# VH-VL binders against o58714, part 20

Target 1, 254 residues: o58714
Amino acid sequence: MRVDLNSDLGESFGRYKLGLDEEVMKYITSANVACGWHAGDPLVMRKTVRLAKENDVQVGAHPGYPDLMGFGRRYMKLTPEEARNYILYQVGALYAFAKAEGLELQHVKPHGALYNAMVKEEDLARAVIEGILDFDKDLILVTLSNSRVADIAEEMGLKVAHEVFADRAYNPDGTLVPRGRPGAVIEDKEEIAERVISMVKDGGIRAINGEWVDLKVDTICVHGDNPKAVEITSYIRKVLEEEGVKIVPMKEFI
Short names: E, the ipSAE of ESMFold2; O, the ipSAE of OpenDDE; V2, 0.75 times the mean of E and O plus 0.25 times the DockQ between their complexes.

## First folded at step 12 (VH-VL; framework fv_indenebart)

Design k24 (at its last look DockQ between E and O 0.91; V2 from the best seeds 0.00; counts 0 for: pae E 2.3 > 2)
Fold by OpenDDE, look of step 12:
Structure k24 (fold): chain C 254 residues (1-254), chain A 121 residues (1-121), chain B 115 residues (1-115)
Amino acid sequence: as target 1 above (254 residues)
Amino acid sequence: EVQLLESGGGLVQPGGSLRLSCAASGFTFSDYAMHWVRQAPGKGLEWVSSISGRGGKTYYADSVKGRFTISRDNSKNTLYLQMNSLRAEDTAVYYCAKDLRYYPSGYFDYWGQGTTVTVSS
Amino acid sequence: QAVLTQPASLSASPGASASLTCTLRSGINVGTYEIYWYQQKPGSPPQYLLRYKSDSDKQQGSGVPSRFSGSKDASANAGILLISGLQSEDEADYYCMIWHDYAWVFGGGTKLTVL
């Protein structure tokens, strides 16, 4: 059994530092690097890609809405043309830095509100996928496990990595419980670890209301926002390895 | 072949303690949640407790919370139920059951033959 | 009130169909639950029969005859175990089970007699 661990990185901006990228990089196999719109900047992109290289971590683009002030977490209504071109631009931007550092792009993971909006809006999902296809049809799209986005991507000929979240509660339909709701975010590392093992070994998890939800598990989103998050990430990896799960980049099995 | 064998049952006075064991074989023990279910004489099934594969997650029925402790030793392929402060109403056949999944979330696909616990003065 | 209620007993003739009900307490929507069914014969442990959530989400136990099937009655807020072509060996106690409020909950069981 193999799984990938991914984390959103490179989200610092200018003089502002966000996250513990150096620390969390030690435990992940795929880095989602901000492309300068919701977060990041050219210097941060270079730095993050270089760091990934040094740690033998695969790099993917993390495109979002042009919403720096909202950190890409505010919904924006885009035309399909906008969405397609926004993705192409951002993926291209990160590609330049990856290439400069001698790395190839592995995947694309949309960020924040864009990530969630795609799950609900098929036209937006198709537009984003087209943007990716415009760049490289061999890239892997990271999206919510068993989402409509995954189906659409596969239909359009794009490889997909089904992503799960260990620290988030699920709705019965497989979507994530909004962060503002009670029980939406799980903080206890033991509980998180048990959930991760369940996801990986059982192919599912219990929703917030107790219903069982089937999940495909290719990549697990982990965090490095603070020391506690890094600790949890480290623990997750340890537990998975103890359970005989190989932690490898998604490109090795997708 | 999956096998579950309960032991440790017997006669005990109210307020006493017993420790039940369930020896498992025929499957990778640590990959599956385990459960205790009991059945009083002439009565229906009552869930008692559950434990995940690694033992990091446990659940208890309200009727036994604070008195019973479920645990497991994966190196010995054994499930345990420590029962303290036993009451007459705890009298039952105790079954160990295997879960379909690692997390206590699947159906009980295999059951032991049970061990009898009698609490009486 | 019990979370799950089953009739204490049911009788049916060989070859007939028996419908066993598992009624959920008011306020608990049967549509959201996986209902598990077990068969228990005298002197034996329970045996898993099947799981039913919906027509598109159901599972039959290994070796369980196809004449055993699950369904739901939304109007009655109940799970149903249907045994068609009843046979003498089907005489047993039948229990329904759900996961509710972080606990496994069994019904009281129904004793099925084959006349």
Scores: ipSAE 0.844, ipTM 0.919, lowest interface PAE 0.6, mean pLDDT 96
Fold by ESMFold2, look of step 12:
Structure k24 (fold): chain C 254 residues (1-254), chain A 121 residues (1-121), chain B 115 residues (1-115)
Amino acid sequence: as target 1 above (254 residues)
Amino acid sequence: EVQLLESGGGLVQPGGSLRLSCAASGFTFSDYAMHWVRQAPGKGLEWVSSISGRGGKTYYADSVKGRFTISRDNSKNTLYLQMNSLRAEDTAVYYCAKDLRYYPSGYFDYWGQGTTVTVSS
Amino acid sequence: QAVLTQPASLSASPGASASLTCTLRSGINVGTYEIYWYQQKPGSPPQYLLRYKSDSDKQQGSGVPSRFSGSKDASANAGILLISGLQSEDEADYYCMIWHDYAWVFGGGTKLTVL
């Protein structure tokens, strides 16, 4: 069994520091590097790509809405043309820094509200996928496991990695329960570990209402926001290894 | 090839304690959730408790909550049920069952032959 | 009210079909539940038969003959176990089970007699 671990990185901006990138980089196989729109800037982007190189972590673009003030977490209505070119622009921007460090890009993981909106809006999903294909058909899209977005990407000839979240409750239809809802976020590391093992070994977990949700597991989202998050990430990796799961970059098996 | 063998049943007085064991073989024990299900004489099935493959998640029937503790020792391939504050209504045949999944599910695909617990004065 | 209600007994002739019902109480909807079915012969532990949620989301137990099948009757709020081509070895107790309120809940069981 082979699984990728991914985390959002490079989210500092200017003189502000967000996240513990150096610490979490030790435990992941794929870095989703902010592209300067929702977070990050050219200096942070270059530094984050270099840090990934130093840790033998694969680099992907983490494009979002042009919403620095809202960290890309506020929905924005985009035309298909806007979505397509916003993705192309942000992927291209990160590619420049990857190339400058002698690296290739592995993947694209949309950020925040854009990620979630694609699950609900097929035209948006197609436009985002078109933007990725305009750049490089060999890139891997990271999207919600068993989502319609994953099906659309496959239909359009884009590689897809199915992503799961061990620290989030699911609805029966496979979508995530919104963070403001009671029970939406699982904080106990032992419960998170139980969930990630179930996702990998059982191919699913119980939704918030008790129904079983089938999940395909290519990559697991992990966090490095603070020392507790890094501890949980380290624990997830340890537990997966103890259970015989091979943790390797998604490009090795997608 | 899958084998589950319960032991530790017997006669005990009300208020007493007993520990049931279930020895497992023929499969990778830590990969699967395990269950205890009981059946009082002449009665139907009653689920008692469940535990995930590494033991990090447990569930209990309301009738036993606070009195019974499910546990497992994966190094010994053994499931346990510690039963405290026993009552007459706990008299039953106790089965251990293997889940098809790591996390407790409704697929109890292999069962032991059971061990009898009798609670009487 | 019991969460699951099954008739205590049912008789049917060899070669006929038996339809075993598992009715959920008012206030919970069979449409959202996975219904598990178990068979138990006298002196033996139960055996898993099948799971049914919908025609596209079901599972047959290993070695369970295809003449055992699951369905639902939404108007009766019930899960159904259908046994076609009844044979003498089908004489047994049959239990339904669901996950409800953080517990596995068995029905009271139906004793099927094949005459």
Scores: ipSAE 0.584, ipTM 0.836, lowest interface PAE 2.3, mean pLDDT 94
ESMFold2 (binder alone), look of step 12: mean pLDDT 94; pTM 0.954

Design k25 (at its last look DockQ between E and O 0.91; V2 from the best seeds 0.78)
Fold by OpenDDE, look of step 13:
Structure k25 (fold): chain C 254 residues (1-254), chain A 121 residues (1-121), chain B 115 residues (1-115)
Amino acid sequence: as target 1 above (254 residues)
Amino acid sequence: EVQLLESGGGLVQPGGSLRLSCAASGFTFSDYAMHWVRQAPGKGLEWVSSISGRGGKTYYADSVKGRFTISRDNSKNTLYLQMNSLRAEDTAVYYCAKDLRYYPSGYFDYWGQGTTVTVSS
Amino acid sequence: QAVLTQPASLSASPGASASLTCTLRSGINVGTYEIYWYQQKPGSPPQYLLRYKSDSDKQQGSGVPSRFSGSKDASANAGILLISGLQSEDEADYYCMIWHSSAWVFGGGTKLTVL
């Protein structure tokens, strides 16, 4: 059994530092690099892709809404044309830095409110996928496990990685419980580890109301926002390896 | 072939302690959650406790919380139930059961033959 | 009040159909639960029969005859185990089970007699 560990990185901006990218990079196999809209800037993008190279981590674009102030977590109503071109622009921006550092892009993972909106809006999902296809049809789209987005992407000829979240509660329909709601974010290291093992070995988890949810597991989202998050990420990797799971970049099996 | 064999049952006085064991074979033990279910004489089934594959997650019935402890040794393919402060109402046949999944979330697809625990003065 | 309630006993003739009910306590919606069914014969441990959540989400145990099926009665807030074409070997105790409030909960069981 093989899985990928991914983390959102490169989300610093100007003189503001966000996250412990250097620390968490040691434990992941795929980095989702902010493209300068929800977070990040040209210098941060260059630094982050270089760091990934030094750690043999694969790089993917992490495009979001043009919402720097809201960190891309506020919903924006986009036309299909806007969505398509916003994706192309952001993926292209990161591509330039990856190329400059001698790396190839592996995947695209939408960020924040865009990520979530795609799951509910088919027209938006199609537009985003078109943007990716305009750039490179061989890229892998990272999206919520068993979402409609995954089906649409495959229908449109794009490879898909089904993503699960280590520290988030799920609704019975397979969507994530919104942040801020009680029980939405799991903080206990041992509980997170047990849930991750269950997702990988059982192909599912229990929802917040106790219902079982089937999941496809290609890549697991982990965090490096603070020292505790890094510790949890390290522990997750260790436990998975002890359980005989190989941690490798998604491109090796997708 | 999956096999579950319970042992450790016997007669014990109220307030006493007993440790049950369940020897498992025929499957990868650590990949599956395990459970204890008991049945008092002439009565129905009552869930007692559950433990995940690695043992990092446990659940208990309210009737045994604070008194019983479920554990496992995956190197020995053995499930345990430490029972303390035993009461007359704990008298039952105790079954070990295999879960379909790693997490205690699936149905009980295999059961042992059970071991009898009698609590009496 | 018990979370799950089953009739103590039920009798039916060979070849007939038997409907075993598992009624959930008021305030607990049967539509959201997976209901598991087990069969226990005298002197033997229980055996898994089937799981039913909905017509599109159900699972039959390995080796369990197709004459065993699950359903729900929303109006009665109950799970139903239907045994069609009753045979003498179907005489047993039947238990329903759900996951509720971080616990496995069994019904009281129904003794089915085949006359």
Scores: ipSAE 0.849, ipTM 0.921, lowest interface PAE 0.6, mean pLDDT 96
Fold by ESMFold2, look of step 13:
Structure k25 (fold): chain C 254 residues (1-254), chain A 121 residues (1-121), chain B 115 residues (1-115)
Amino acid sequence: as target 1 above (254 residues)
Amino acid sequence: EVQLLESGGGLVQPGGSLRLSCAASGFTFSDYAMHWVRQAPGKGLEWVSSISGRGGKTYYADSVKGRFTISRDNSKNTLYLQMNSLRAEDTAVYYCAKDLRYYPSGYFDYWGQGTTVTVSS
Amino acid sequence: QAVLTQPASLSASPGASASLTCTLRSGINVGTYEIYWYQQKPGSPPQYLLRYKSDSDKQQGSGVPSRFSGSKDASANAGILLISGLQSEDEADYYCMIWHSSAWVFGGGTKLTVL
């Protein structure tokens, strides 16, 4: 079995430092690089792409709402035309830095509230997918496993990587339990490891209410809101390798 | 062919201890969760404990919490149940069962023949 | 109050159908539960029969005849094991099981007699 390991990176901006990009980069196969709207700036984007190149990590765009102050975590109502072109703009911006470093883009993973809104709003999902297709039909969309977004992308001819979250509780319908609810975020690395192994070996996980949720596992995310992201990522990689799972970039099998 | 062979049962005094073993063969042991289920004489089934494939997650029935410990040695393909502070109501046939999944689920697809524990003065 | 309640016994004629019920207590709803069924014959360990959550989410145990099927009765808050075309070999104890509050919970079992 092959799985990708992805993380959100390049989220520093100006004088502010966010995350341990250099350390996390050692353990992942795909980097979701912020595109300067919800986080990041041109210098951070260039540096992060170069760091990914140095570590043989594939680069993808991490576009979000134009909401630096809210870190792209506040819902914004967009017209389909706005959503389409916001995606195209941000993907293009990151591509410029990837091209400058001699790299291609592997994927697009929407950030924060945009990612979650696409799961609930089919018209938004189509607009975002159109924006990606406008840029390059060979890019891989990273989206919630077994979501309607994944189906829509397939219908529209865009490659999809099904993403799972070992550190988040699931609702029975396959959506994530909102942050702030009891049990929504799992922080214990041993519990996270048990969950990720179940996801890859059993093809699913128990939801917060005990019901089984089927999951397709192409890529596993570690969130930047977990203070032990490097330790957890390293441990997840180790336990997956011990279980015979090959950790490689999603482009090798999607 | 999947086989599960329990051992370690016997007669023990109240307050005593026993360790049950379940030797597994015919499948990749570490890929599957394992369970202990017991059945008192003339009574129905009672789930006792479950353990995930690598042993990192365990569950216990309320009736045995704090007294019983499930464990496994994947290098020896063996499941264990350490039973301490035994009581008369622990008298039962103890079955080990294999899960179809890595994480404990309700698919107890193969069972051993059981080993008998009798707790009596 | 028991989490699962099964009648202690049930009788049915060869060739008929038997409907074995597994009633959840009033504080929990059968609609959200996967219900597992087990058969146990005298002197033998239990055997897994099937799991039922819905018509689109069910699983038959390996080698279990299709005349065994699961369903639910929402008005009775119960899981149901239906055995059609009863044969003498179906005479056994039948247990339902659910995952509830981080525990596997068995019902008390129903002794099915085929007369």
Scores: ipSAE 0.619, ipTM 0.836, lowest interface PAE 1.8, mean pLDDT 93
ESMFold2, look of step 12: ipSAE 0.604; ipTM 0.837
ESMFold2 (binder alone), look of step 12: mean pLDDT 94; pTM 0.952
OpenDDE, look of step 12: ipSAE 0.842; ipTM 0.918
ESMFold2 (binder alone), look of step 13: mean pLDDT 94; pTM 0.951

Design k26 (at its last look DockQ between E and O 0.71; V2 from the best seeds 0.69)
Fold by OpenDDE, look of step 12:
Structure k26 (fold): chain C 254 residues (1-254), chain A 121 residues (1-121), chain B 115 residues (1-115)
Amino acid sequence: as target 1 above (254 residues)
Amino acid sequence: EVQLLESGGGLVQPGGSLRLSCAASGFTFSDYAMHWVRQAPGKGLEWVSSISGRGGKTEYADSVKGRFTISRDNSKNTLYLQMNSLRAEDTAVYYCAKDLRYYPSGYFDYWGQGTTVTVSS
Amino acid sequence: QAVLTQPASLSASPGASASLTCTLRSGINVGTYEIYWYQQKPGSPPQYLLRYKSDSDKQQGSGVPSRFSGSKDASANAGILLISGLQSEDEADYYCMIWHSYAWVFGGGTKLTVL
């Protein structure tokens, strides 16, 4: 069994540093690099892709809403034309830096509110996928496991990586429990590890209300926001490897 | 073929201790959660305890919390139940059961023949 | 009040159908739960029969005859095990089970007699 570990990186901006990118890069196989809209800037993008190269980590675009002040976590109602072009612009921006550093883009993972909105809005999902297709049909879309987005992407001829989250509770319908609700975020390292192993081996997880949810597991989202997050990420990788799971970039099996 | 064989049952006085074992074969032991289920004479089934594949997660029925400890040795393909402070109401046949899944979220697809525990003065 | 309630006993004739009920406690919606069913014959451990959540989400145990089926009665807030074409070998205790509040919970069991 093979799985990819991905993390959202390059989310610093100007003089503001966010996350422990250098530390978490050691444990992941795919980096989702902010494209300067919800977070990041040209210098941060360059730095991040270079860091990925140094650590033999694959790079993907992490496009979001044009919402720097809200960190891309506020919903924006976009027209399909806006969504398509916003994606193309952001993917192109990161591509420039990847190319400059001698890297190829592997994937696209939407960020924050955009990521979640796509799951609920088919028209938005299609528009985003079209934006990706405008750039490169061989890119991999990272989206919520077993979501409608995944189906739409495949129908439109785009490769998909089904993503699961290590530290989040699930609703019965396969969506994530919103942050802020009790039990939505799991903090215990051992519990997180046990859940990840279950997801990988069982192809699913129990929802917050006890219902079983089937999941496809191609890539696991992990975090590097703080030292504790990095520790958890390291531990997740360790236990997966101990269980015989190979940690490799998603392009190797998708 | 999946096989589960319980052992360690016997007669014990109230307040005493017993350690049950379950030897597993025929499957990758660490890939599956394991469970203890007991049945008092002439009574129904009662879940006792569960443990995940690696043993990092354990769950207990309220009736045994603080007294029983479930554990496993994956190198020996063996499940254990340490029972302390035994009571008369703990008298039962104790079954070892295999879970369908790694986390106790499946069903019990295989059962042992059980081992009898009798707590009496 | 018990989470799961089953009738203590049920009798039916060979060839007839038997419906075994598993009633969930008030406040627990049967629609959200997977109901697991087990058969236990005297002197033997329980054996898994089937799992039922909905008509589109159900699973039959290996080797379990098709005459065993699961369903739900929302109005009664109950899971149902239906045994059609009863045979003498179907005489046994039947238990329902759910995963609830991070615990496995069994019903009290129903003794089915085939007369």
Scores: ipSAE 0.790, ipTM 0.905, lowest interface PAE 0.7, mean pLDDT 95
Fold by ESMFold2, look of step 12:
Structure k26 (fold): chain C 254 residues (1-254), chain A 121 residues (1-121), chain B 115 residues (1-115)
Amino acid sequence: as target 1 above (254 residues)
Amino acid sequence: EVQLLESGGGLVQPGGSLRLSCAASGFTFSDYAMHWVRQAPGKGLEWVSSISGRGGKTEYADSVKGRFTISRDNSKNTLYLQMNSLRAEDTAVYYCAKDLRYYPSGYFDYWGQGTTVTVSS
Amino acid sequence: QAVLTQPASLSASPGASASLTCTLRSGINVGTYEIYWYQQKPGSPPQYLLRYKSDSDKQQGSGVPSRFSGSKDASANAGILLISGLQSEDEADYYCMIWHSYAWVFGGGTKLTVL
């Protein structure tokens, strides 16, 4: 049994600092690096790619809406042409820094509202996938496990890593319960560990209403926002290893 | 062959305590969630408590919260139910049940034969 | 009102079919629930029979004959356990169960008498 651990990184910009990138990088296998639109800038991008190289962590693009003030978390209606080229632009921008450090890109994980909008809007999902394919057909798309987006990507010839979230409650349809609702976010590290083990061993999780949700588990989203998040990430890695799960970059098995 | 054997039942006064045990064999104990379900004489089934494979998730029926504690010792393949502040309405046969999953679910797949708890003055 | 209501008893002839109902309380909708079914023969612990949510989302318990099946009646707001080709060994108590409000909730049970 094998799984990737991914985290969002490189989200500082200018004089603003976000996250504990150096700490979380020790525990993950894939880094989703902000591409300068929702967060990040050329200096942050270069430093983050270098940090990933130093820690033997695979690098992927983390493209989002052009919404710096909203951190890419507010929905923006895009034409298919806009979505396609926004992705191509941002992937290409991060690639420049990866190339400068002698690295290849492994994957693309859309950020925030864009990630969620793709789950709901098939035409948007297709446009984003086209943007990735325009750049490199061998990149891996990270998207919500067992989503229609994952099916569309496979149909279009793009490799997919199915992503799960151990710290978030699921709806019965496999979507995430919106933040702010009772039980939407799980904060107890022992419960998070139990959930991640369920995801890999049971192939799913109990939804917020008690129903079972089947999940394919290629990569697990983990966090590095603060010391508690890093502690939880470290613990997730530890318990997965104790259960005999190999933690390796997604490219080794996708 | 899966086997579950409950023990520790008996006669107790109201306000007393008992600890039930469930010895498990025939499967990898730590891979599965476990449950306690009770049945009062002549009555139906009532879920009591559940625990995940490593013990990091526990759940309780409202009727027992604060009085009962579920636990497991995976090195001994044993499930426990510590029952405190017992009441007459806790009188029942107590079954342990094995889940089909690691995380507690509604698949109460295999049940023990039960152990009887009688609370009377 | 109880979360789940089952008739206390039901009688049917050998070889016939029995349709056991599990009615959800007004205000909750059977369409959004997985219904678990258990059999308890006299003097024995319960046995898991099956789970039903929809025709494409169901599970038969290990060793449970295919003559046991689940369904739903949306107009009655009920889960249904159908037992076809009734045999004398099917005489038992039958319980439905759902997850509701952070608890596993059993129905009161139906005593099925064959003949």
Scores: ipSAE 0.588, ipTM 0.817, lowest interface PAE 1.9, mean pLDDT 94
ESMFold2 (binder alone), look of step 12: mean pLDDT 94; pTM 0.956

